# Designs tried in a protein design chat: VH-VL binders against C2 domain-containing protein 3 (C2CD3). Part 24

Target 1, 169 residues: C2 domain-containing protein 3 (C2CD3), of Homo sapiens (Human) (q4ac94r1171to1339)
Amino acid sequence: SSGLLDVGLRYRRSPRTAEGVLAARTVSISVQIIRACGLQAAAKALAEREPALQFSATVGVNASVTTHLSFLPQGEQRRTHPVACSFCPEFSHHVEFTCNLVTQHCSGEACFLAELLEFAEVIFAVYHENTKSASDIISIESCKEYLLGVVKVPTKELLIKRSGITGWY
Below, E stands for the ipSAE of ESMFold2; O stands for the ipSAE of OpenDDE; V2 stands for 0.75 times the mean of E and O plus 0.25 times the DockQ between their complexes.

## First folded at step 11 (VH-VL; framework fv_levilimab)

Design S6 (from M1 with heavy chain K101G S102T G103V; at its last look DockQ between E and O 0.41; V2 from the best seeds 0.00; counts 0 for: pae E 4.9 > 2)
Fold by OpenDDE, look of step 11:
Structure S6 (fold): chain C 169 residues (1-169), chain A 123 residues (1-123), chain B 111 residues (1-111)
Amino acid sequence: as target 1 above (169 residues)
Amino acid sequence: QVQLVQSGGGLVQPGGSLRLSCAASGFTFNDYWMSWVRQAPGKGLEWVSGIYSGGSTHYGDSVKGRFTISRDNAKNTVYLQLNSLRAEDTAMYYCARQPYGTVTSLGNAFDIWGQGTLVTVSS
Amino acid sequence: DIQLTQSPSSVSVSVGERVTIDCKSSQSVLYSGNTYLNWYQQKPGQAPQLLIYAASTRESGVPDRFSGSGSGTDFTLTISSLQAEDAAVYYCQQSYSTPLTFGQGTKLEIK
């Protein structure tokens, strides 16, 4: 079982300082991570396999959210700050991904952003961080993050909707 | 100590299956991509599969549809299920961690490797 | 897929000499100021070891005689003064996009 994630996606042109020809031709995909809810069910499910989560599954999780565009390099992934001790964390987090309008395909041919967005997705992953374990100075192993859920939002709608995509996922 | 410890592998006939495991310790498992890289005897390195912390998976073309990567973040373990094995799958298989995102900027390099697990597919 | 081509495929060099290994990418591996090109060293019977990441940053513990340079599609690994223990196979690797790919490797032998 999983909760819901309230997010917003918007496509916009955002001029940046040009480091090159491609850098001068960029747009921004704005991602807003607003809030999550229903995380207790996910935490409880995990707690069945991990006793260390029993306490958090009762009182609240320390939630953070990673965001990644599927067509961007792995290093472009971003993460929110954690919201402590809540099953309904409010993040109010804003992330902008810089995207090239034109990229080079593996074949050497030009690939337009629109083509990428047609089949791409924004991937959100919600994690719980066990802070009690993190405070253990003896072992780094005690600091664990646990995946509570994953949300994948197709980007194809950004090609049509100028206002962007919003909702609970 | 930061380390990856592998298990599984062995000798299997063509068409058979194996499951590889890679247990991580000494670091925050979810901060990293986990990948499998293999090396046929006397050959170069080939990336086989990778998995995000969130579960998104990627595969090399040579193994698509046959191999499945997965991870258990609670156990700090990444797995590779090898199905429909072929002779050309014979290789030393390595697991490796890969920093990504805002956690650590290492150019998404494989900075820690397992000791390797030998998979031999032979009649 | 992004292809990486290394040159030379093999080289034999005396101790104390300078060695350069080139890696050419079929497309740019630069994005938003980050270069997703790495170098690894693999000694016989061992797992690969990271030498250089982000094209030019030396991994912790790697001797300063190792250096990486280049940008876009052309990269070079340099060993300023070869040591006997540097005998190994060296690989470049891109993490720009999946599938992740390696160069074919360069075998470095000591004369």
Scores: ipSAE 0.090, ipTM 0.738, lowest interface PAE 2.5, mean pLDDT 88
Fold by ESMFold2, look of step 11:
Structure S6 (fold): chain C 169 residues (1-169), chain A 123 residues (1-123), chain B 111 residues (1-111)
Amino acid sequence: as target 1 above (169 residues)
Amino acid sequence: QVQLVQSGGGLVQPGGSLRLSCAASGFTFNDYWMSWVRQAPGKGLEWVSGIYSGGSTHYGDSVKGRFTISRDNAKNTVYLQLNSLRAEDTAMYYCARQPYGTVTSLGNAFDIWGQGTLVTVSS
Amino acid sequence: DIQLTQSPSSVSVSVGERVTIDCKSSQSVLYSGNTYLNWYQQKPGQAPQLLIYAASTRESGVPDRFSGSGSGTDFTLTISSLQAEDAAVYYCQQSYSTPLTFGQGTKLEIK
């Protein structure tokens, strides 16, 4: 395919803790970002429009992935370390998003996490991170990163699958 | 000097289209989430749309399917394409910058605003 | 969507007086120790300007007579010793989730 992410999603009901910022009952959504493949095709397609990518599209991209949960603040997104010069990076990155089991809905009624998960998504964005150079510093057209692709994984199957969701997207 | 300079407003018929532009200067454009916020005459502020540096887009319910936000990082410019305009879209449109990555430093707040561009939708 | 309700809708007071503006959120805007509630000032004929972010942190250049406080759903902007230039409309805004939302505004007039 043209570029895929191998990811895993699980929810786990967290035991009560002494953490002061969490509600009395919480759940963790565990997100694994395992690896990607096929990034050369994505990089080549982008390089047709972005000349700065021509070398990287041939030799390998410096890939990193951001992730966030659609009903949480986007400022809480997480990011992998970049994996240098590869079209098939291995990230092996693990993130947990702590969520309240019950939250106040914007309509004024209480909302269970299950209702949010029915329509929510985990959003992944794959970037090539550009290396700084003298030309990058002085060029108005220079970018620090380039978007290679976006993957959205619905969370609704977490409501019925005890082992979670895993696979290529 | 950090600033946002807007252009592209005007008078348009219902059902018509306009494209708003917001040119950024004095900062590294890619490091910021950009939004459009509008204000109908005599009314409060309404967030319209936002786009983060990776191109992911978000829309308010009143404009979904009709408006499209985009950015050109090479030109340090964010755009709002307004399609299928209605009389209730008449407003002053502001672009605004939003730092992302940490909540406590700037709270993902709109720390820099453009001067505003008036859009009038009238027969 | 997160609704923000401000009170009062308007107030008219004299220079030197203290004013409190409240903002109530329909749900908590706190996550992982971070509060996603901000305050803006909009003077007549101008674009809004950031006053306070993260509920209580003043933006650079904002006078110390402006202060913010509050917890997960209940927030307050306090302006002590009002000045003539403080005549404006004040908005709270949540940056917790899209769609981002503003309170309806509080018009502050100086007598």
Scores: ipSAE 0.187, ipTM 0.699, lowest interface PAE 4.9, mean pLDDT 82
ESMFold2 (binder alone), look of step 11: mean pLDDT 90; pTM 0.937

## First folded at step 12 (VH-VL; framework fv_levilimab)

Design U1 (from S5 with heavy chain N30D; at its last look DockQ between E and O 0.13; V2 from the best seeds 0.00; counts 0 for: pae E 2.3 > 2, placed apart)
Fold by ESMFold2, look of step 12:
Structure U1 (fold): chain C 169 residues (1-169), chain A 126 residues (1-126), chain B 111 residues (1-111)
Amino acid sequence: as target 1 above (169 residues)
Amino acid sequence: QVQLVQSGGGLVQPGGSLRLSCAASGFTFDDYWMSWVRQAPGKGLEWVSGIYSGGSTHYGDSVKGRFTISRDNAKNTVYLQLNSLRAEDTAMYYCARQPYKSGTEYTSLGNAFDIWGQGTLVTVSS
Amino acid sequence: DIQLTQSPSSVSVSVGERVTIDCKSSQSVLYSGNTYLNWYQQKPGQAPQLLIYAASTRESGVPDRFSGSGSGTDFTLTISSLQAEDAAVYYCQQSYSTPLTFGQGTKLEIK
């Protein structure tokens, strides 16, 4: 109900770069975060409960996007730099998640990347980051961020689409 | 300075419900992931649920479908709704925060439970 | 699910001695140079307290006698000069994937 995010997902094979690479096969899930639009509605809705957002909801948000691949640790999320004062930011941002084609468990069991991708998602969270002022620089409080929206893109289509997944979500 | 204060436990009958609360103070609540961890009497620790970036929620297999985690950033509070309670759910319930580096670029910090609440006892008995 | 197995399950040692507690993970908890394995101490009647995060980094305020090591699947908590107040149950814990899991615990008693 609020805003859209223009993204692309691609599967990339890792190039051979070191001796012994043949024994450890890796690929990359390449994620492009291109742009967003329609963020004003989300900012206005949030400003109803957060007076600190009243100005930003009128003039533009400082948007950033986090990206997380669902089967990787939550701590491995990636984040764009903020795009200042816009409801339709252009990020033009690229991230890659290196993945093993096969993961060997201590018990001897194996898990193939294709099995993970069948049920996985790339999760995008769009935030507004408040601008730091001279007063805030002296404050012990951290810079606040506010969640504007979440987009989840299933990775299953990467198993069948050679050119990847792209579009608005 | 940093504090997690829990409330909402008690005695309930099997099939009953409770809502646990964990109120945070002394830190920027919005920047932390929050989890619930329980410990049955005389037993080890079991992670129950967590609420992470983008508001995503995750659950241990033993509670999925019965428990719901949520957070209210305006109140600096995380909640755990316990439904369809069983005798096996009897435990001390802890809330805990998981630090991550907030900012424009994240780095992993182990995502450990660095601050814990005092614990809230839930007893499920007829 | 990632299973963590601690050894020993209990140990009784004297003050001043060196204690080693092992934690073995059923799967690697390493990604991109980051290790998602943590250690906690729990004294009777208290909430757990973080000792070591990211396998080897000591939490602020934790005495230097506590140290962690290991990578991948095999991890060790070491107490180099045991003190009486170190009697507790120790847990390893992984934050690599949900559900997050703990080892079964190692009870450390002072002789």
Scores: ipSAE 0.468, ipTM 0.786, lowest interface PAE 2.3, mean pLDDT 83
Fold by OpenDDE, look of step 12:
Structure U1 (fold): chain C 169 residues (1-169), chain A 126 residues (1-126), chain B 111 residues (1-111)
Amino acid sequence: as target 1 above (169 residues)
Amino acid sequence: QVQLVQSGGGLVQPGGSLRLSCAASGFTFDDYWMSWVRQAPGKGLEWVSGIYSGGSTHYGDSVKGRFTISRDNAKNTVYLQLNSLRAEDTAMYYCARQPYKSGTEYTSLGNAFDIWGQGTLVTVSS
Amino acid sequence: DIQLTQSPSSVSVSVGERVTIDCKSSQSVLYSGNTYLNWYQQKPGQAPQLLIYAASTRESGVPDRFSGSGSGTDFTLTISSLQAEDAAVYYCQQSYSTPLTFGQGTKLEIK
């Protein structure tokens, strides 16, 4: 994979309301997906295997980004709107993940959010959506969306830095 | 009207291939996850594959490396390519949609399969 | 993988009677107030139909006699007053993590 993704992560307290007992036991991890760059190299690499991407690799990709916290259920994944025909898309996307202060791990034991964040990561996947999908009968490349790259950002620094985590990855 | 209409399937020999199609209408196709669920004769339901809104694909262990799920949002269609078919792949195959939670809104959807296709029969036999 | 075990596997009940079907998950499918457990009804020769999602929310068009309850790892589908048309196989299903999994099914017959 090639390219860079500009992102921001912050730890925020969830507002406590009299109506929401769960709100008092949750926090929010805010994720900002600002922009990407250098996606042409990734597109060109894919175009070597998929002729249908040759045009996009030249003029620009239709990029979208999925975001997932590693310790959350699959249904908590988020996705940006696609930015059309650009190798340097600007998303300016903001998403909030509600996290329980105390949760049950897959192992069945209860653990604190701080323990999860120590070893967790935010996973970003950048996709190109091909407007011209080839009806390839047997190849995975028949998918309309193509993975351009993946970024994984460890969340451990959220435990230390009040300002959060920002930068290009 | 919201609906999923399936096509494809049929009788095939072991080692053969089939391609299933599921055409969606009446809703914004790309806002939903799409899955294939199969049911062997007289048996229960088994999740086979899913393609999520972000384009990521997932497969059941029994079909990994042999089946490929894809979607064409321009055609509002999800596909399942079945390769290297085995007798145990004989089943009724259903396509189904899953509501997808996006943005900052938390809704209790459970990501259930709320709309199903009519099913298509795949029979693998010599 | 998350395993779902239903009980009973089959049951025969008279019209008008109360029916309960249990579903146990090998691990919790609850997160942040959202429960990723669903119930389906499948009548002979038909595709499955969604009955309950998020453990306790009835799908639109589903009769009031159907209800879901439970949390964490233990769930129950209840039919308060069984009708003849309720003869079917019922499945629980989790969407907490892939691979998505179903219970083995409960066959409900009318006496």
Scores: ipSAE 0.627, ipTM 0.853, lowest interface PAE 0.8, mean pLDDT 90
ESMFold2 (binder alone), look of step 12: mean pLDDT 89; pTM 0.932

Design U2 (at its last look DockQ between E and O 0.03; V2 from the best seeds 0.00; counts 0 for: pae E 3.8 > 2, placed apart)
Fold by OpenDDE, look of step 12:
Structure U2 (fold): chain C 169 residues (1-169), chain A 125 residues (1-125), chain B 111 residues (1-111)
Amino acid sequence: as target 1 above (169 residues)
Amino acid sequence: QVQLVQSGGGLVQPGGSLRLSCAASGFTFNDYWMSWVRQAPGKGLEWVSGIYSGGSTHYGDSVKGRFTISRDNAKNTVYLQLNSLRAEDTAMYYCARQPYKSGEYTSLGNAFDIWGQGTLVTVSS
Amino acid sequence: DIQLTQSPSSVSVSVGERVTIDCKSSQSVLYSGNTYLNWYQQKPGQAPQLLIYAASTRESGVPDRFSGSGSGTDFTLTISSLQAEDAAVYYCQQSYSTPLTFGQGTKLEIK
C-alpha cells in the first residue's frame, strides 16, 4: 500500500435515549476523511494485474475510503463517495459512530469504552473503483474494486487529547 | 537499436522441460511488460504469459501450473520455464514487449510493438 | 475471457483494390476513453508486426493505406489500395484484460 490519508478523529459526548440499560449512555466518535495523496504508486501496482488499469495509473484513480472502528461490528463500516480521476482526491467526508459507554466485549464482564479505546484503532481502506471496465463475469466484483492501501489509527489518544487526533497517515 | 534476442528451445519428449530466454537491448527494460506469445504450426497466435516490471505474472489457461515466467531486470532478460510439456505445446515461441506510456491520452494500450525472432519448441516422442 | 472473432478468415483480392477485415469482441475493450484493440501483420516466416494500436492509431513506419476504425466491440482494419507486399495474415488483439487474446487471423492473398 502507498499514499497518505488526511483524517480527523474526535470524541464527542452524545446523550441518547436507547433501549436497554447498557445502551442508555452513548458517545459519538467523529471521523473526518479530508483528502488523500500519493495514490499513483499503488495504482501502478494495480496496473500490473490488469492492462486496462494502465490508463488510470497514469491519469488518476476513482478513490473511495471505508472507515471501521475495530471494536464495532463489521456492519458499522462506512464508505465515502468516490472521487473520480485523481491521485490526490478531496473527500471532505464526515461520519459519526455511536458507541456505548459500557459494553460486554471483555469476557462477559462489563467493559468501559475507555478500556476499548485504549487498544482500539480506526481502520481506513482506500479503494479504486473501475466502474466501466468490469470484464470478468466470474469475478466481476473483484474486477471492479481494488485495494490501494490501508491506514490504521490508534484511538488511545482520544482519551488524552480533548482536541482529538488529526493529521496525515 | 531496440531489439529482443531469443534463445533456448529445441526438441523434447512429452513430459520434458525447456527454458526459453529473451534478452532485451536498446531500451529501458524495467518500464515494460514482457510477454510470450506462441504459434503452433499453421495456426494463429496465442498469448502464453506476461510479466510486469514489479513482478506480477499472468498465464493463459492452457499453460497454468506448467509454465513459469520470470525476469531479471539486471540482465534485461525475460525467461519462460516450460515444464510437463505436451505435444500441443509444439510451437514457435515469441517474446514481445508492451510499452507503458505515461501521461499520454493516446496510449499504445500495451500493444506488442517489438518482437523477438522466435524460438521453436517441438514436443514429440 | 475476451473472444475476438475476425471475418473473413481468408480473402483473395487484386492489387489496387480496397480490403476490409472485421474484428468483433465478445465485450467492450474501452476504458476511460482508451480502446485496447490492436492489429498485427504477419508475413510468412516472420514474427508479427504491429500495424495499428488503440483501434485507430497507425504505428510508426506503417503505410498510410492501412487504417483502423471502430469502437466498443466492432473494429475494422482497412487497406485502401492493396499492394503486392500486403499478402500476409492479419490479427486483431485485445490488451484490455488478461488473458490477452488474439483473433483467429485473416489470411490475405493477392490475386
Scores: ipSAE 0.158, ipTM 0.707, lowest interface PAE 2.1, mean pLDDT 89
Fold by ESMFold2, look of step 12:
Structure U2 (fold): chain C 169 residues (1-169), chain A 125 residues (1-125), chain B 111 residues (1-111)
Amino acid sequence: as target 1 above (169 residues)
Amino acid sequence: QVQLVQSGGGLVQPGGSLRLSCAASGFTFNDYWMSWVRQAPGKGLEWVSGIYSGGSTHYGDSVKGRFTISRDNAKNTVYLQLNSLRAEDTAMYYCARQPYKSGEYTSLGNAFDIWGQGTLVTVSS
Amino acid sequence: DIQLTQSPSSVSVSVGERVTIDCKSSQSVLYSGNTYLNWYQQKPGQAPQLLIYAASTRESGVPDRFSGSGSGTDFTLTISSLQAEDAAVYYCQQSYSTPLTFGQGTKLEIK
């Protein structure tokens, strides 16, 4: 891709009993969506096909980011608020995905979650929301949102790194 | 009026190809995930393929490597390319939409809330 | 893959009777308070129609005689007072993970 996304991932076990002993069998994957940069190139590439984006590709995009874990329901994805008119938006967004440690297989609990994390990814999708909607433009396009890029961060290093994964992707 | 209108079915020889189309109207197409579900004569429902937010595509084991799902947001249309067809692929093919809301839990369960009318694909010599 | 098993496979009942259809999932379809289990009705010659989503929530326009329950791996669709137009095949379906899967169906006939 031509853009970069600054994110952090953290794994922790949940020692607290929230509503019973089952809370102790739950772990969290904490995802921080800090900021992005370099979005102008993506916006210009998209504007070659989408004339409605030509102004935004020059002055700034209204970016937001969705995130989800590859092994959880995609309907549980989360989304930042949009940051207006920027090619380097700051999101400062935090989400947690609660994962059950208990497996549906006859294998041990830690082995099952570790098997998922070995090949799983956190998936980030960066969108531009066109804020210059007019009744004529909306009736013609029927589309207010454009995908700028996708970033996938493997989760396997969470199995060995206590401090988590942080960086630009 | 929210609707999904399907086309592209028909009779094809084993090993042949078809492309199914599903044209959407009456809703903001880009906000929905789209799937194909098929039903062989006298049989139950089988999910075939889906195309989700972020552009990810997913396939059932019986069609993986042979079928390709795609969408054209400018035309409000989802497609299913059927290649290397077998007699077992004979079925009524439905397209269906799946609503979602990012950022919060949705009570919709990502169910198939709107279905197309169905397109028959027959694979026979 | 998540397997859904429905019971009974078929049932023949009279108008006005109460009918229950069970669906058992091979693994939990619950995540963080959200249940990814849905029910559909398919009448002869028609496309399926959504009845119930998220285990227990009726889709708009579905009569209140249809209800869903369950949250673990065991789910039930109940028709509290059967009408003649309810003759159909009923499917449960999970939207928790791909591949998405359906139960094998339960054929409901009117005596």
Scores: ipSAE 0.316, ipTM 0.737, lowest interface PAE 3.8, mean pLDDT 81
ESMFold2 (binder alone), look of step 12: mean pLDDT 89; pTM 0.933

Design U3 (from S5 with heavy chain S102E; at its last look DockQ between E and O 0.02; V2 from the best seeds 0.00; counts 0 for: pae O 4.9 > 2, placed apart)
Fold by ESMFold2, look of step 12:
Structure U3 (fold): chain C 169 residues (1-169), chain A 126 residues (1-126), chain B 111 residues (1-111)
Amino acid sequence: as target 1 above (169 residues)
Amino acid sequence: QVQLVQSGGGLVQPGGSLRLSCAASGFTFNDYWMSWVRQAPGKGLEWVSGIYSGGSTHYGDSVKGRFTISRDNAKNTVYLQLNSLRAEDTAMYYCARQPYKEGTEYTSLGNAFDIWGQGTLVTVSS
Amino acid sequence: DIQLTQSPSSVSVSVGERVTIDCKSSQSVLYSGNTYLNWYQQKPGQAPQLLIYAASTRESGVPDRFSGSGSGTDFTLTISSLQAEDAAVYYCQQSYSTPLTFGQGTKLEIK
């Protein structure tokens, strides 16, 4: 098992004008990446195939999390700063994806954001970021990252729950 | 010397299988998304499959369920397993990399195919 | 799926003249200031080569005569002064959503 990730999802409409809701064209899907736990098991499993990770699997990983909303471009994913040397990092990180309430999809028909959210997911990838080791001047090593696990959280509950979605996944 | 060197093509019968390989050198393989793009003789380019962040895999409609993309970061190699081959799969297959790095302005790079392999021909003929 | 339509499908123009190739996307490929539309050149018997990424940014080593422009659905590749070596097929391509797609191509011939 590769551990758990504590996240929260909610949406927020754009600021209202004195003219009412018709002025609102976009919403934000707010994603909170709160913390992770149980990363040592994932790090140890990975270290069996990547011996360079043996030290980190013993003392703690430098975890970071990428976030992607499944109907947006893959290139728009976001990443937390790494949290050093921990198997239970606290990220307390906020990501916001601006979405149009009505979009025209590739078939030419317009669709509402609610239709996209019905089948969409927020995809989290958890990495260990190996830092540059101190070594001889001529033997400088570059930073590398290793995938510890992937978590997918469906967005369909946002259509029902006003307070959003939160929990461990 | 940034390069993608392909291998594994050839002639196969309908219903057969083939595995394509694309070996990368001269760059940090882990930092790039990898895709396969094919071109039937005399035709345009068709994206076939890609492997992206978190190891997510994606496929064109014409190959979904029959082809499998994978990568081995230790060997700097991306693979395309072609199963249940049909005559319409006859094409030159290219691997290509897509620059990507989150947390920077590199999203302004359009995730373009900036480096291509030399191509390998797959011919499906009875 | 995002459909990309190029026009013209072919063109024959003399060395030194200006050529424009249009690419129209069935939906916007712009998100948060980033444009996911790219252009490639393919010469006979060769792999495609990146010319323009993100609609308007020239790839390193590409001659200044190539330029790209456009908005969320309408894009143009311009070759300002054709050279004989520019004879090729040109493709636009979107990386906004999977499946990734190419335009049908524009064959450019030199008279």
Scores: ipSAE 0.423, ipTM 0.777, lowest interface PAE 2.9, mean pLDDT 83
Fold by OpenDDE, look of step 12:
Structure U3 (fold): chain C 169 residues (1-169), chain A 126 residues (1-126), chain B 111 residues (1-111)
Amino acid sequence: as target 1 above (169 residues)
Amino acid sequence: QVQLVQSGGGLVQPGGSLRLSCAASGFTFNDYWMSWVRQAPGKGLEWVSGIYSGGSTHYGDSVKGRFTISRDNAKNTVYLQLNSLRAEDTAMYYCARQPYKEGTEYTSLGNAFDIWGQGTLVTVSS
Amino acid sequence: DIQLTQSPSSVSVSVGERVTIDCKSSQSVLYSGNTYLNWYQQKPGQAPQLLIYAASTRESGVPDRFSGSGSGTDFTLTISSLQAEDAAVYYCQQSYSTPLTFGQGTKLEIK
């Protein structure tokens, strides 16, 4: 009752000469959200308990994807633009997360990014926005976002693979 | 002026293929569903296929696996590829647009076909 | 699939008379307070033209003598005073779910 999400993750070291020592202490994790498929099954399953989604489950969902690194604050979450009325949306979205090489995340002691990445995840959540795809009553419009599915991708392979992590999840 | 202008069609043998085109002008093409509706000679209307700008496609059971609907938003054009044609596919084919309706606004049509093309005749005969 | 059945299949009526065409749906076409039932007029040699949408709302440019009514699964198109130019085939159509479907049509002739 779920679809698939095509994504790419890369570990990028961007030493900026202009920022000197500060640039050497940060890296960038790039996330590419390419496309999704098979969202109709998820929408139909959800429509069984959410009548407001009955029409969208038939004709197409308005899909957007949130991205979050598990070791970063929740405020660092990013969201794609919505793709209207599709069960196979094309996002072609690129996001960069700046990460410190050394943090105090591990119980007050210095923690290296490599240690975090070994146990961290990139969390993708696919949402349907119920705005224009159906004739909504005012009470339904107040709850216009519905979770279709969640994908969690472990980041440990970023430590091993120079090419990054790619594929359908 | 809002209009849909169709092209393509003609006479083909059973098993043959045709491609229909429908060019839109006078409105924001990406905001509408586009559909194909056909009418066999002396018969009623039959919905064939529909496509939204977001990529969703739908087909009637009688054409699934044989027909393909597509659109080029940059050209404001919707297409219908007809493969493996049969005698029963003989019909006048119309393209039509469908506006979206928001729940609190009754002034919009809500998936009614408000604009139609002039029609394209497809004849399948040996 | 939602099946739409119209009645009558054909009717001949004099100018000035009242005409009613019925459309019965195999299931409800109501969603969130909106009814996804439309009516079309098709004159000989022409493409169909939208008359009524949302069961009872007249399309812009449609004469006042045309009206739509009904709820649930039973709908009616009414022409209060038939004019000669109203000779055509009329279709009901649902846009509640795919596949979109039409009634079989009602042929209206002028006596």
Scores: ipSAE 0.026, ipTM 0.582, lowest interface PAE 4.9, mean pLDDT 88
ESMFold2 (binder alone), look of step 12: mean pLDDT 89; pTM 0.927

